VHH binders against q12xb4. Designs and how they scored, part 16

Target 1, 267 residues: q12xb4
Amino acid sequence: MLDFVGLGLFDEKDISLKGLEKIHNADKVYVEFYTSILMGTDLEKMEMLYKKKITVLSREDVEQHAEDWLVDAKDSNVVFLTGGDTMVSTTHVDLRLRAADMGIKTTLIHGASIASAICGLSGLQNYRFGKSVTIPHPYVSNRGVRVVSQTPYDTIKNNIEAGLHTAVFLDIDKDKGYMTVNQAMEILLEVEGKLGEGVMVDRLAVGIARAGSPSPVVKADYIEALRDYYLGGPLHIVVIPAELHFVEAEALVKLAGAPEGILENID

## First folded at step 5 (VHH)

Design Uc3 (framework vhh_surovatamig_d1)
Fold by ESMFold2-Fast, scan of step 5:
Structure Uc3 (fold): chain B 267 residues (1-267), chain A 124 residues (1-124)
Amino acid sequence: as target 1 above (267 residues)
Amino acid sequence: EVQLVESGGGLVQPGGSLRLSCAASGFTFSDYYMSWVRQAPGKGLEWVATISSSGSTIDYVDSVKGRFTISRDNAKKSLYLQMNSLRAEDTAVYYCARGTYRFWSGYTPEFDYRGQGTLVTVSS
C-alpha cells in the first residue's frame, strides 16, 4: 500500500487527522522537500510530533529511482509526504502510475493547497482563475546575454483577455533563493519595457507572503507600488486579477489595502 | 517565432546507438544554453544534458554519464545527443529545450521553449 499525504501550508500541525493516522500505521515514511518547503517546520519537529522516523527523498530518488522504494509498498504500508496537497503543482501522479504498474494500491490524503489559500486570503473567487504560471529567476547565458522568460507575461495577458485571474508562482533556486513579490514585479515590468503591449502598466496585483502562517501578509496595489513594498520573509506568491466582481474588489480594498479607486474597475 | 524541431528517434535494440538532432530557428542560437530532457512512459520530465552557449560547459544526469554525449554546431544552429549503450530505461520521448535545465515538479525553473519531441524505444 502507498498512501500519499499532503502536509498543508506552513508547519507540522497542518496535517489532517487522517494523514496522521496513515503515518502512525505506516511501516515506512518518506518525504520530499524539492516541490515545496514548509517554512514553519523541519524534519526534527515533524518526527517529534508524528512519532515516526522519516526518510528524506531527493528529486532523483522520486523521479529516476522510485522503484527502489516503491517495491516496499507491495508487502507493507508506505507513506509519501509532500507539502501542500500531493497532486497539486507536482508531477507525483507518475508515482501513482508506476505503483499501479507494480500492482500497488495507492490512496490520497489531501492537505491544504496554496491554490485554495490564495483565494481565501485575497477574496478572489477560485472559479474565476485561469492557467497558473511560474516566474523563473533570470539568468545570464555563457555569452553574457541576460535571459528573462516571456511565458509569465504571455500567460497573464491571455488570462486577462479571457477575464480570468492568474496565480503566479515564484521560483525557488538553490543559489538565488526564494523569489520575492518585489523581484516578480521588477521582472514583469522589465518584460513590459521590452514588449510595450501595456499589459503590466497600471496593473493591479496581490502580493501574498507566508500563507498558512499565524501572520500572513496580503497586499493589493499596482505593480509599480508592490515593487517597493516590504512583505517580509518567504514564501511569496502573486495573483494578477483580471476584471473584478464588486465583492472581489471590496475584499481587496477592505482586507488587502487596495486603492479605493479599484471599486470603479468592475466587470 | 522560436522553433525547435527534434529528429533521429526510433526503435533500437539494447546496447545499440542513436543520434538525436535538434534544428533551432527564430533566435540567436549561439547566445543560449541548450538542453535535452526526456519523458518516459508513466513518468515525469527528466533533465538529461545541458551544454553552454560556447560548448565549453557540459553536464549530464548521472544515469547517462559515459553513455551519452551532448554537442552543438552554432553555425548550423543545431543541437545533438549521441546515445550509446542504450538500455530499456532510456525509452522516452526526447525534447530539445532552450535555457534553464533540470525540469522538476513544483516551483521549478522552466524552459523558455521546448520542441515537439522525438520517440526513442529501446526494446528487443
Scores: ipSAE 0.000, ipTM 0.191, lowest interface PAE 14.4, mean pLDDT 85

Design Uc4 (framework vhh_surovatamig_d1)
Fold by ESMFold2-Fast, scan of step 5:
Structure Uc4 (fold): chain B 267 residues (1-267), chain A 124 residues (1-124)
Amino acid sequence: as target 1 above (267 residues)
Amino acid sequence: EVQLVESGGGLVQPGGSLRLSCAASGFTFSSYRMSWVRQAPGKGLEWVATISSSGSTIDYVDSVKGRFTISRDNAKKSLYLQMNSLRAEDTAVYYCAKGTYDFWSGYRPSFDYRGQGTLVTVSS
């Protein structure tokens, strides 16, 4: 048996009681940290609370050499841990298919996802979100030219035209680290400077830091102001609102410190 | 064993057209987003287009919007890229890739899940 267990957003206590029961009954416990990192914990704290030895798997172990450890689930109980919810923002459905090919039964024990957390923290209605997008770190091409993705700008533009909010995920890079809200604002404004379509001009955004922690930061302001706003440590995420219903605008002002003038621009 | 086999590449004149095909096996094709990625001579890997599992959501890199069309046939386990108004800058090896070139989906093309590629040369 292979049980997929979502660990939630921030620390080792975010696991559900069902997830903890799966760990206690497991013969082997694996975890991966390449899709998501729980900033409020570490391997030692997890092992101490869960009272189980945990083996860390690399991306290569999970994506290329999965059969090497999946074979254990044929005759024993194996638990695979992932930050957030197991099948959100991961390739792990591929592991379920490989397990099925090997005759291994799989179950899913869900964890809290950043996808729902941003709705609760911002006060923006889940059903009013459009397609999400990730801002990748700018990179240098083989010719030495700096490349900045235009995809986030296009996605935000299309969502705004449809009256839909955009969840904007921020890249994690081994060398460049965790992208901040400040860096994301700079990148969007850089693309705006090149395209000149006015999409990011006077545009409201919501910066969120450390969702699921005891003291998350949620700050709504115009992109230019958020570029210089200190949100503290990772992980960061951005939401770009489109047209706002009154309750959404009120939530942003009262709970995220948005400019009160946004209450006058409700669609 | 996951396998992706590309075909349809070749030499074409500027302004011409080519249709690339990808035959998939070893996984449940209808359950996955699929992408086309390319590598031009002396350059890195570049994402070109992505199509959702159902075919309802499609994305392109800006340089090919309006010229290229990605499509799929889940019954035949096949992915396609119709390339029109080809330019010299489109010269590259084109790869069929399982998943998207997007971190939000948690899914970036893995070299283990792409084919050998098909060469497209745009020149006179």
Scores: ipSAE 0.000, ipTM 0.113, lowest interface PAE 17.1, mean pLDDT 85

Design Ug1 (framework vhh_surovatamig_d1)
Fold by ESMFold2-Fast, scan of step 5:
Structure Ug1 (fold): chain B 267 residues (1-267), chain A 125 residues (1-125)
Amino acid sequence: as target 1 above (267 residues)
Amino acid sequence: EVQLVESGGGLVQPGGSLRLSCAASGFTFSSYRMSWVRQAPGKGLEWVATISGSGGSTDYVDSVKGRFTISRDNAKKSLYLQMNSLRAEDTAVYYCAKDSRPYYYGSGRYAFDYRGQGTLVTVSS
């Protein structure tokens, strides 16, 4: 048996009671942190609370050499831990399919996901979100030219035209580190300067830092203002709202410090 | 408690070599990225090199690429830094550091949750 357990957003206490029960009954416990990092914990704190030894798996261990450890699940209870919710924004469904090919039964124990956390923190309704997108760090091409992805701009534009909010994930890079809300705002404005379509002009955005922590930061303001707003340490995420229902606009003003003028953009 | 004990520092002539060692205890060594960080006289802390938990991935600051080699022995719970072709600019206190997260994304820009007492390396004629 292979149980997939989502760990939630921030620290070792975010695990569900069902997830903790799976860990307690496990013969072996594995975790991966390459898809998601929990900023409020470390391996030692997890092992102390869960009262189990945990083996950390690399991307290669999971994506290329999974059969090496999946074999243990044929005759014993194996738990695989992932930050957030195991099947959200991961390719781990492939791991379930490999287990099935080996005759291994799998189950999912869900954890809190950033996809739902941003709705609660911003007050924006989940059913009014469109496609999510990731802003990658700009990179230099083989010929030495700086490349900035246009995909986030296009996705935000298409969602706004459909009346849908956009969840904007921020890239994590080996050399450039965790992208901040400030850097994301700069990138969107850079693309706007090239395209001139007015999508990011006077555009409201919500910057969120450390979702799931005891003191997350949520700040709603226009993109140009958020470019210079200090949100502290990682991890950061952005939401670009489309047309707002009154309750959504009121939540952004009262809870995230949005400009009062957004109340005039209702319905 | 987490403990990191560095050794192997000393005085060496320019162009010489030194091997630094770090003995780790109090945590599951193989599950953490480990790094070497240095502080030169009159400068701030500088990240030097990182190695993944398995040892399969390494990363270096540009100024030491091709001269320094980071390695680990998980059975012995030890981290190493082989320093070749040493320059006066390599003079610093070298710290063994445990990453605060098991599999950290990024180039080591963030603080480590534990570092040892350091070992002094002086490169001078």
Scores: ipSAE 0.000, ipTM 0.143, lowest interface PAE 16.0, mean pLDDT 85

Design Ug10 (framework vhh_surovatamig_d1)
Fold by ESMFold2-Fast, scan of step 5:
Structure Ug10 (fold): chain B 267 residues (1-267), chain A 125 residues (1-125)
Amino acid sequence: as target 1 above (267 residues)
Amino acid sequence: EVQLVESGGGLVQPGGSLRLSCAASGFTFSSYAMSWVRQAPGKGLEWVATISGSGRSTDYVDSVKGRFTISRDNAKKSLYLQMNSLRAEDTAVYYCAKDSRPYRYGSGTYEFDYRGQGTLVTVSS
């Protein structure tokens, strides 16, 4: 048996009671931290609370050498832990398919997802979100040319034209660290400067820091203002709203400090 | 030491098809998500498609969804892009790119730490 357990958003206490029961009944517990990081905890705190030894799996262990540890689930109870919800913004359905190929039964124990958290924190309606996108850190090519992805700009543009909000995930790099809302705003404005289509001009955005923590920060303002706004430590995420219903605009003003002028644009 | 060598580009008429290939060496191919990115004349780099290290998950830019298919053969260390129903707007140099970070499904955007020399695709009559 292989049980996939979502850990939720922030710390070791975000796990569901069902997830905790699976861990307590497990013969072996694995975790991966390469798809999502819980900023409020670490391995030692998790092992202390869950009262189980946890083996950390690398991306290579999961993507290339999965069968090496999946075989344990044929004759014992194995739990695989992932931040957030197990199958959201991960390729872990691949592990489920490999387990099935080996005759191993799998279950999913859900955890809180950033996909629902951003809706609750911002007041934006979940059914009005379009395709999500990630902003990667700019890099310098072998030729010494600075490369900035155009894809986030294109995705946001297409969503706005369809009347849909965009969830914008921010890159994590071993050397450059966790991308901030400030850096994301700068990147979007840089692409706007090259394309000149006016998509990011006077564009409202929502910066969110530490979703799921005891005191998350949610700040709505125009991209230019958010570029300089301090939201504190990671992890950060951005939402770019499209056309707002009045209740969404009111939520952003009252709960996220958006400019009051956005209320006057809504009929 | 990382090398990516693209091939399969050429001239095709609108509505035609091409299959691009990329031969990889110098890294553990199956451990990395791989992508195709393109650069149209006078434009910047545009991400086109990504495939996970295992080959089970794929993602595409909206303009090519339903027309292009990305695939890989980990035993042969090769990446492919099957391009169908080609349009004049698909004219570009296509690059094979290696992801610098863990793959994430549905993001549509990845940072690349290496790409090949490219292969030219021209769609015209």
Scores: ipSAE 0.000, ipTM 0.144, lowest interface PAE 20.2, mean pLDDT 86

Design Ug11 (framework vhh_surovatamig_d1)
Fold by ESMFold2-Fast, scan of step 5:
Structure Ug11 (fold): chain B 267 residues (1-267), chain A 126 residues (1-126)
Amino acid sequence: as target 1 above (267 residues)
Amino acid sequence: EVQLVESGGGLVQPGGSLRLSCAASGFTFSSYAMSWVRQAPGKGLEWVATISGSGGSTDYVDSVKGRFTISRDNAKKSLYLQMNSLRAEDTAVYYCAKESRPLWYGSGRYDAFDIRGQGTLVTVSS
């Protein structure tokens, strides 16, 4: 038996009671931290609360050498822990397929996902979101040219034209660190400067910091203003709204400090 | 050590065809989705096409649908892009990109790419 358990958004207490029961009944517990980081905890705090030893798996252990530890689930109870919800924004369905090929039964114990958290925090309706996108850190190519992804700009443009909001995930890097809302705003404006299509001009955005923590920040303003707004520590995420329903616009003004002028331009 | 080496670019007339290749090493090629991304002169990096690890599913940016075909040969650890009916707007440096899986809240993984190579220049002149 292999049980996938989502750990939620922020710390070791975000686990569901069902997830905790799976850990207590497990013969072996594994965790990976390469797809999602819980900023409010660490391995020691997790082991202390869960009263179980946890083995950390690298990406290679999960993606290239999975059969080495999956074999234990043929005759014992194995739990695999992931931040967030296990099958949201991960490729872990591949582990379920490999387990099935080995004759291993799998179950999913869900955790809170950033996908639903941003809807609750912003007041924007889940069914009005389009394709999500990630802004990667700019880098320098082997030709010595600074490369900035155009894909977030294109995805946001296409969603806006369809009347859909865009969830914009922000990259993390071991050397460059956690991308902030400020850096994301700068990147979108840089791409706008190159393309000149006016997509990011006078564009409303929502910056969100520390979803799931005791002190989340939600700030709605135009991209240029958010570039200079301090949201505190990681992790950050952005939402670019399309046309707003009246309740969505009111939520952004009253709960996220959006400019009151947005109430004049609702669908 | 992940290595990606692009080839096959060159000068071609509008309406012509080119086939790009990418040789991959340093990772389990069949376990990763692969993409082609491009950077036109003075523009940002644009995603073009993606193919799943098995080759069973593909996706394309709207501007190339019906004209470009992405494919892979897992035994040879090679990725291909067949480009037909080329237009001046397709002029760009084309990069082979490995799926970037380890993003903490990443979605639509085709939007974050692990680009290692020098790229291959495609010039469509009239």
Scores: ipSAE 0.005, ipTM 0.335, lowest interface PAE 10.8, mean pLDDT 86

Design Ug12 (framework vhh_surovatamig_d1)
Fold by ESMFold2-Fast, scan of step 5:
Structure Ug12 (fold): chain B 267 residues (1-267), chain A 125 residues (1-125)
Amino acid sequence: as target 1 above (267 residues)
Amino acid sequence: EVQLVESGGGLVQPGGSLRLSCAASGFTFSSYAMSWVRQAPGKGLEWVATISGSGGSTDYVDSVKGRFTISRDNAKKSLYLQMNSLRAEDTAVYYCAKEPRYYYGSGRYWEFDYRGQGTLVTVSS
């Protein structure tokens, strides 16, 4: 048996009671931190609260060599822990399919997801969101050329044209670290400078830091202002709103400090 | 948790009258503006009328002005639409709709945070 358990957003206490029961009944507990990390906890705090030893799996352990540990779930109870909700913004459905190929039964115990948290924190309506996108860190090719992905710009443009908000996930890299809202704003403006389509010009954005923590930051402002706004430590996420309903605009002004002028530009 | 239940629809002849009612529950009724919206067969939603939370302000689409009257009873948590001089073009499913916390004004029916199941009004001989 393999139970997938979502840990929620921030610390070891965000787990559901059902998730905690699965851990207590488990023979083996694994966790991965490469898709997201809970910034308010560490392995020792988790093991102390959960009363179980936890083995950390690398991306390679999960994506390339999963059968090496999935085999344990044939004859014992195995729990796999992931930040957030296990099947949201991850490729872990592949792990479920591999388990099924081995004759292993799987269950999902849900955790709080950043996808719902951004709606609650910003006041933007969940049903008005379009396709999400991730901004990767720019990199230098083997020929010495700097590469910046155009995909986030294109996705945001297409969503705006359809009247849909965009959830913008920010890359996590072992060498470059956690992308900040400030870096994301710089990247979008860099692409705008090359394409010249005016998509990011005078564009409202929402920067969110540390969702689920005791001190989350939610700041709505134009991209140029957010580029220089300090939101503190990770993890960060961005929302690019399309046309706003009045209640959404009011929420951004009253709860996220958006410029009051946005109340004049309601669809 | 929010519930809106419409009633009072039916078949009427041109020139006739109907009174629609909406029973509301699950929210502080007097704090919200309420609207009536309608959908004719094969067509999109059309805003018809709005009333403020206190009942002090009302607004109507031009085609029903002078014929329809929106009202509310906050003690009974009920919304009403008195429809007079009905025309074939008024044939539609009528929905009671809760506005967001603040009054948005007329023509913003797509901003409702809840809408009921509707009541059918057919104007035909």
Scores: ipSAE 0.000, ipTM 0.075, lowest interface PAE 24.9, mean pLDDT 85

Design Ug13 (framework vhh_sonelokimab_d1)
Fold by ESMFold2-Fast, scan of step 5:
Structure Ug13 (fold): chain B 267 residues (1-267), chain A 125 residues (1-125)
Amino acid sequence: as target 1 above (267 residues)
Amino acid sequence: DVQLVESGGGLVQPGGSLRLSCAASGFTFSSYRVGWFRQAPGKEREFIGAISGSGGSTYYAVSEKGRFTISRDNSKNTLYLQMNSLRPEDTAVYYCAADSRPYYYGSGRYEYDYWGQGTLVTVSS
């Protein structure tokens, strides 16, 4: 048996009671942190609370060498932990398919997801979101040219044209660290400077820091203002709203400090 | 001037044991998470395992399968890797690395601040 358990958003206490029960009954517990990191905890705190040893798996262990540890689930209870919810914004369904090919039964114990957290924190309605996108860190090519992905700009543009909000995930890089809302705003404006289509000009955005913590920061303002706004430590995420319903605009003004002028342009 | 210096590598026969040491200097060793990595000729660098600054938590790559043990002695500023039941596929250059985030649980090989120069382990008859 292989149980997938979502850890939630922020610390070791975000796990569900069902998830904790799976850990306590497990013969082996594995975790991966390459898809998501819980900023309010660490391995030592998790092991102390859960009363179980946890083995950390690399991307290679999961993607290239999964059978090496999946084999343990044939004759024992194995738990695989992931930040957030196990099958949201991950390729872990591949692990379920590989387990099935080996005759291993799998179950899912859900965790709180950033996908629902951003709706609750911003007041934007879940059913009005379009395709999500990730902003990667800019990099320098082998020829010394700075490369900035155009995909986030295109995705936001297409969503806005369809009347849909965009969840914008921010890259986690081994050398460059966690992308901030400020850096994300700079990147979008840099792409706007090249394309000149006016998508990011006077565009409202929502910056969110530390979702699921005791004191998250949620700030709605125009991209140019958010570029210089202090949101504190990671992890950060951005939402770019499209056309707002009245309740959404009111929530952004009252709960996220958006400019009151946005209330004049709603419908 | 931060330094991590590995020692203890060499030629060992299949089934043998070897203990690697990593001597740290130039930083407060007990405040750093430290770990071991290896790289075989023509292969990518792979994570072996790590130990928290306090020594209270250890974690290992599944591929070691209980044959390797990581420990540290903060009074001596030294990290150890005990390798048992060595196989030809364990032949690699072994590196120690230090991360200033002693309670940060990322296991990625590029999250570490400081790296040693490596020590070669050859498992052959």
Scores: ipSAE 0.000, ipTM 0.146, lowest interface PAE 17.2, mean pLDDT 86

Design Ug14 (framework vhh_surovatamig_d1)
Fold by ESMFold2-Fast, scan of step 5:
Structure Ug14 (fold): chain B 267 residues (1-267), chain A 125 residues (1-125)
Amino acid sequence: as target 1 above (267 residues)
Amino acid sequence: EVQLVESGGGLVQPGGSLRLSCAASGFTFSSYAMSWVRQAPGKGLEWVATISGSGGSTDYVDSVKGRFTISRDNAKKSLYLQMNSLRAEDTAVYYCAKDSRTYRWGSGTYSFDYRGQGTLVTVSS
């Protein structure tokens, strides 16, 4: 048996009671951290709380050499841990298929996902979200030209035209670090300056920092204002709202400090 | 309190073999991918090989593939590097390293949150 267990958003306490029970009943526990970072914990804290030894798997262990450890699940209870929810924004369904090919039963114990956390924190309704997108760090080409991805701008534009909100993930780079909401706002405005389609002009956005932590920050304001707003440490994420239902607009004003003027454009 | 103690370095002739060992303590050894990294005189730090916590997966820099073998004994909390067909270019201080890749989004880079003091390997006639 192979149990997939999502660890949630921030620290070792975000695991569900069902997930903890699976760990306690496990013969072997594996974890991977290459798909997501849990800023509030580390392996030692997890082992101390869970009272279980945990083996860390690399991307290669999971994607190329999975059979080497999956074989343990034929005759033993194996738990595989991931940040967030195991099957959200991962290719881990491939592990379930490989396990099935080996005659191994698999189960899913869900964890809290950033996809639902941003809805709860902002008050924006989950069923009104469109395709998500990631803003990569800009880079300088070998010709000395600054290159900025147009994909986030295009995705946001298409979602807005369809009346859908956009979850905007922010890139993590070894050298450049964690992208901030401020940097993301600058990038979107830079692309607007090149394309001139007016998509980011007077555009409302929601900046979120440290979802799932004891000190999250949620701030809604126009892109130009968020560019200069201090949200503190990582990790940051952005939501670009499209047309707002009236309860969404009220939530942004009352819970995220959005300009009261947004209430004038609702039913 | 993490401790990594390398041993097995020394002088060896080109074409010879050498086995490096690393004794680990202060952390749950089998829970971490472990690596060997080296630094040649006057050059930067170079990753050589990585082994997963379970020992089921290994990876090597191209220049040592087929010549070096990384292995581990989780019961003894020990990491090994078997080096065969040694070349002058393999001369370096070799470090046992605990992989920090564990907390990364994205792919493709090996990095370390701790390494030992190193053991010197000199390949010369």
Scores: ipSAE 0.000, ipTM 0.134, lowest interface PAE 15.4, mean pLDDT 84

Design Ug15 (framework vhh_surovatamig_d1)
Fold by ESMFold2-Fast, scan of step 5:
Structure Ug15 (fold): chain B 267 residues (1-267), chain A 125 residues (1-125)
Amino acid sequence: as target 1 above (267 residues)
Amino acid sequence: EVQLVESGGGLVQPGGSLRLSCAASGFTFSSYAMSWVRQAPGKGLEWVATISGSGGSTDYVDSVKGRFTISRDNAKKSLYLQMNSLRAEDTAVYYCAKDSRPYWRGSGYYAFDYRGQGTLVTVSS
C-alpha cells in the first residue's frame, strides 16, 4: 500500500489527523521538498511530532528512480509526504500510475492547498480563475543569450481576455533560491518590453507571501509598484486579476491595500 | 452589465477644438486600459488613443500625436479625449472602448471587450 499524504502549507501541525494516522501505521515514510517546502518546520520537528523516521527523496529519486522505493509498498505500508496537497501543482499522479503498474494500491489523504489559500487571502473567487502558470528563473544560454520564458505572459494575456484570474507560481531553484514577487514583476515587465502588447503595463497584481503562516502578507498594487514592495521571506506567489466583481475589488482594497481607485464608486 | 456612453461630438471648424467624454459603468474602471477608436465615413475602424488603468501610460496613433490628449478620472469613472487643431480628416464617429489590456500600442491589435454607441465629430467649414 502506498498512501500519499498532503502536509498543508506551513508547518508540521498542518497535517490532517487522517494523515497522522497513516504515518503512525507506516513501515516507511518518505518526503520530497522540491515541489514545495514548509517554511515553518524542518525534518527534525516533523520526525519528533510524527514519531517516525522520514527519508528525504530528491527529484531524481521520485522522477527517475521511483521503482527503487515503490517496491517496498508491495509488502508493507509506505507513506509519501508532499507539501500542500499531493496531486495539486505536481506530477505525482505519475507515481500512482507506476505503482498501479507494479500492482500497488494507492490512497490520497488531502492537505490544504495553495490553490484555495490564495482565494481566501485575496478575496478572489476560485471559480473565476483560469489556467495557472509558473514563472521559471531566467537563464543564460550556452551562447551567452539571456532566455526568458514567454509562456507566463501568454497565459496571463489569454486568461485576461477570457475574464479569468491567473495564479502565478514562482520557481524554486537550489542555487538561485525562491523567486520573489519583486523578481516576478521584473520578469513580466521584461517580457512586456520585448513584445509591446501592453498586457503588463499598469496591470493590477496581488503578491502573497507565507500563505498558511500566522503572519501572511498580501499586497495588491500595480505591477510597477509591486516590483519595489517588500513582502519578506518565502514562499511567494502572484495572482494577476482579470475583471473584478465589486466584492473582489473591495477585498483587495480593504484586506490587501490595493489602490482605492480600483473600487467601483457607485456613490 | 458593461455600459459606455459617449458625448461631446458635434460640428467644428478646421483648427478648432472639441472634448469628448465617456461615462463607464458595470466594471472596475481603474483596472482596465481605455481607448478611443474612430470610424471615418467609408473607412474601417481606426484606433486613436489608449490610456492605462492608472493613467500613467498613454499611446496615440501618429496622425494625432501632439494634437489629441487622452485622460481619465477614475473617481468619476470617465474617459476623455481633448482634440485640438482639428482637421477635415478627423471627421468620424468616435467610440469609447474597454480593452482587456492596460496599455495598447497600435491599431493592428483590437482586443476590445466592449464599445459604446459612438459620438459623431464633423470637421467642416
Scores: ipSAE 0.000, ipTM 0.076, lowest interface PAE 24.1, mean pLDDT 84

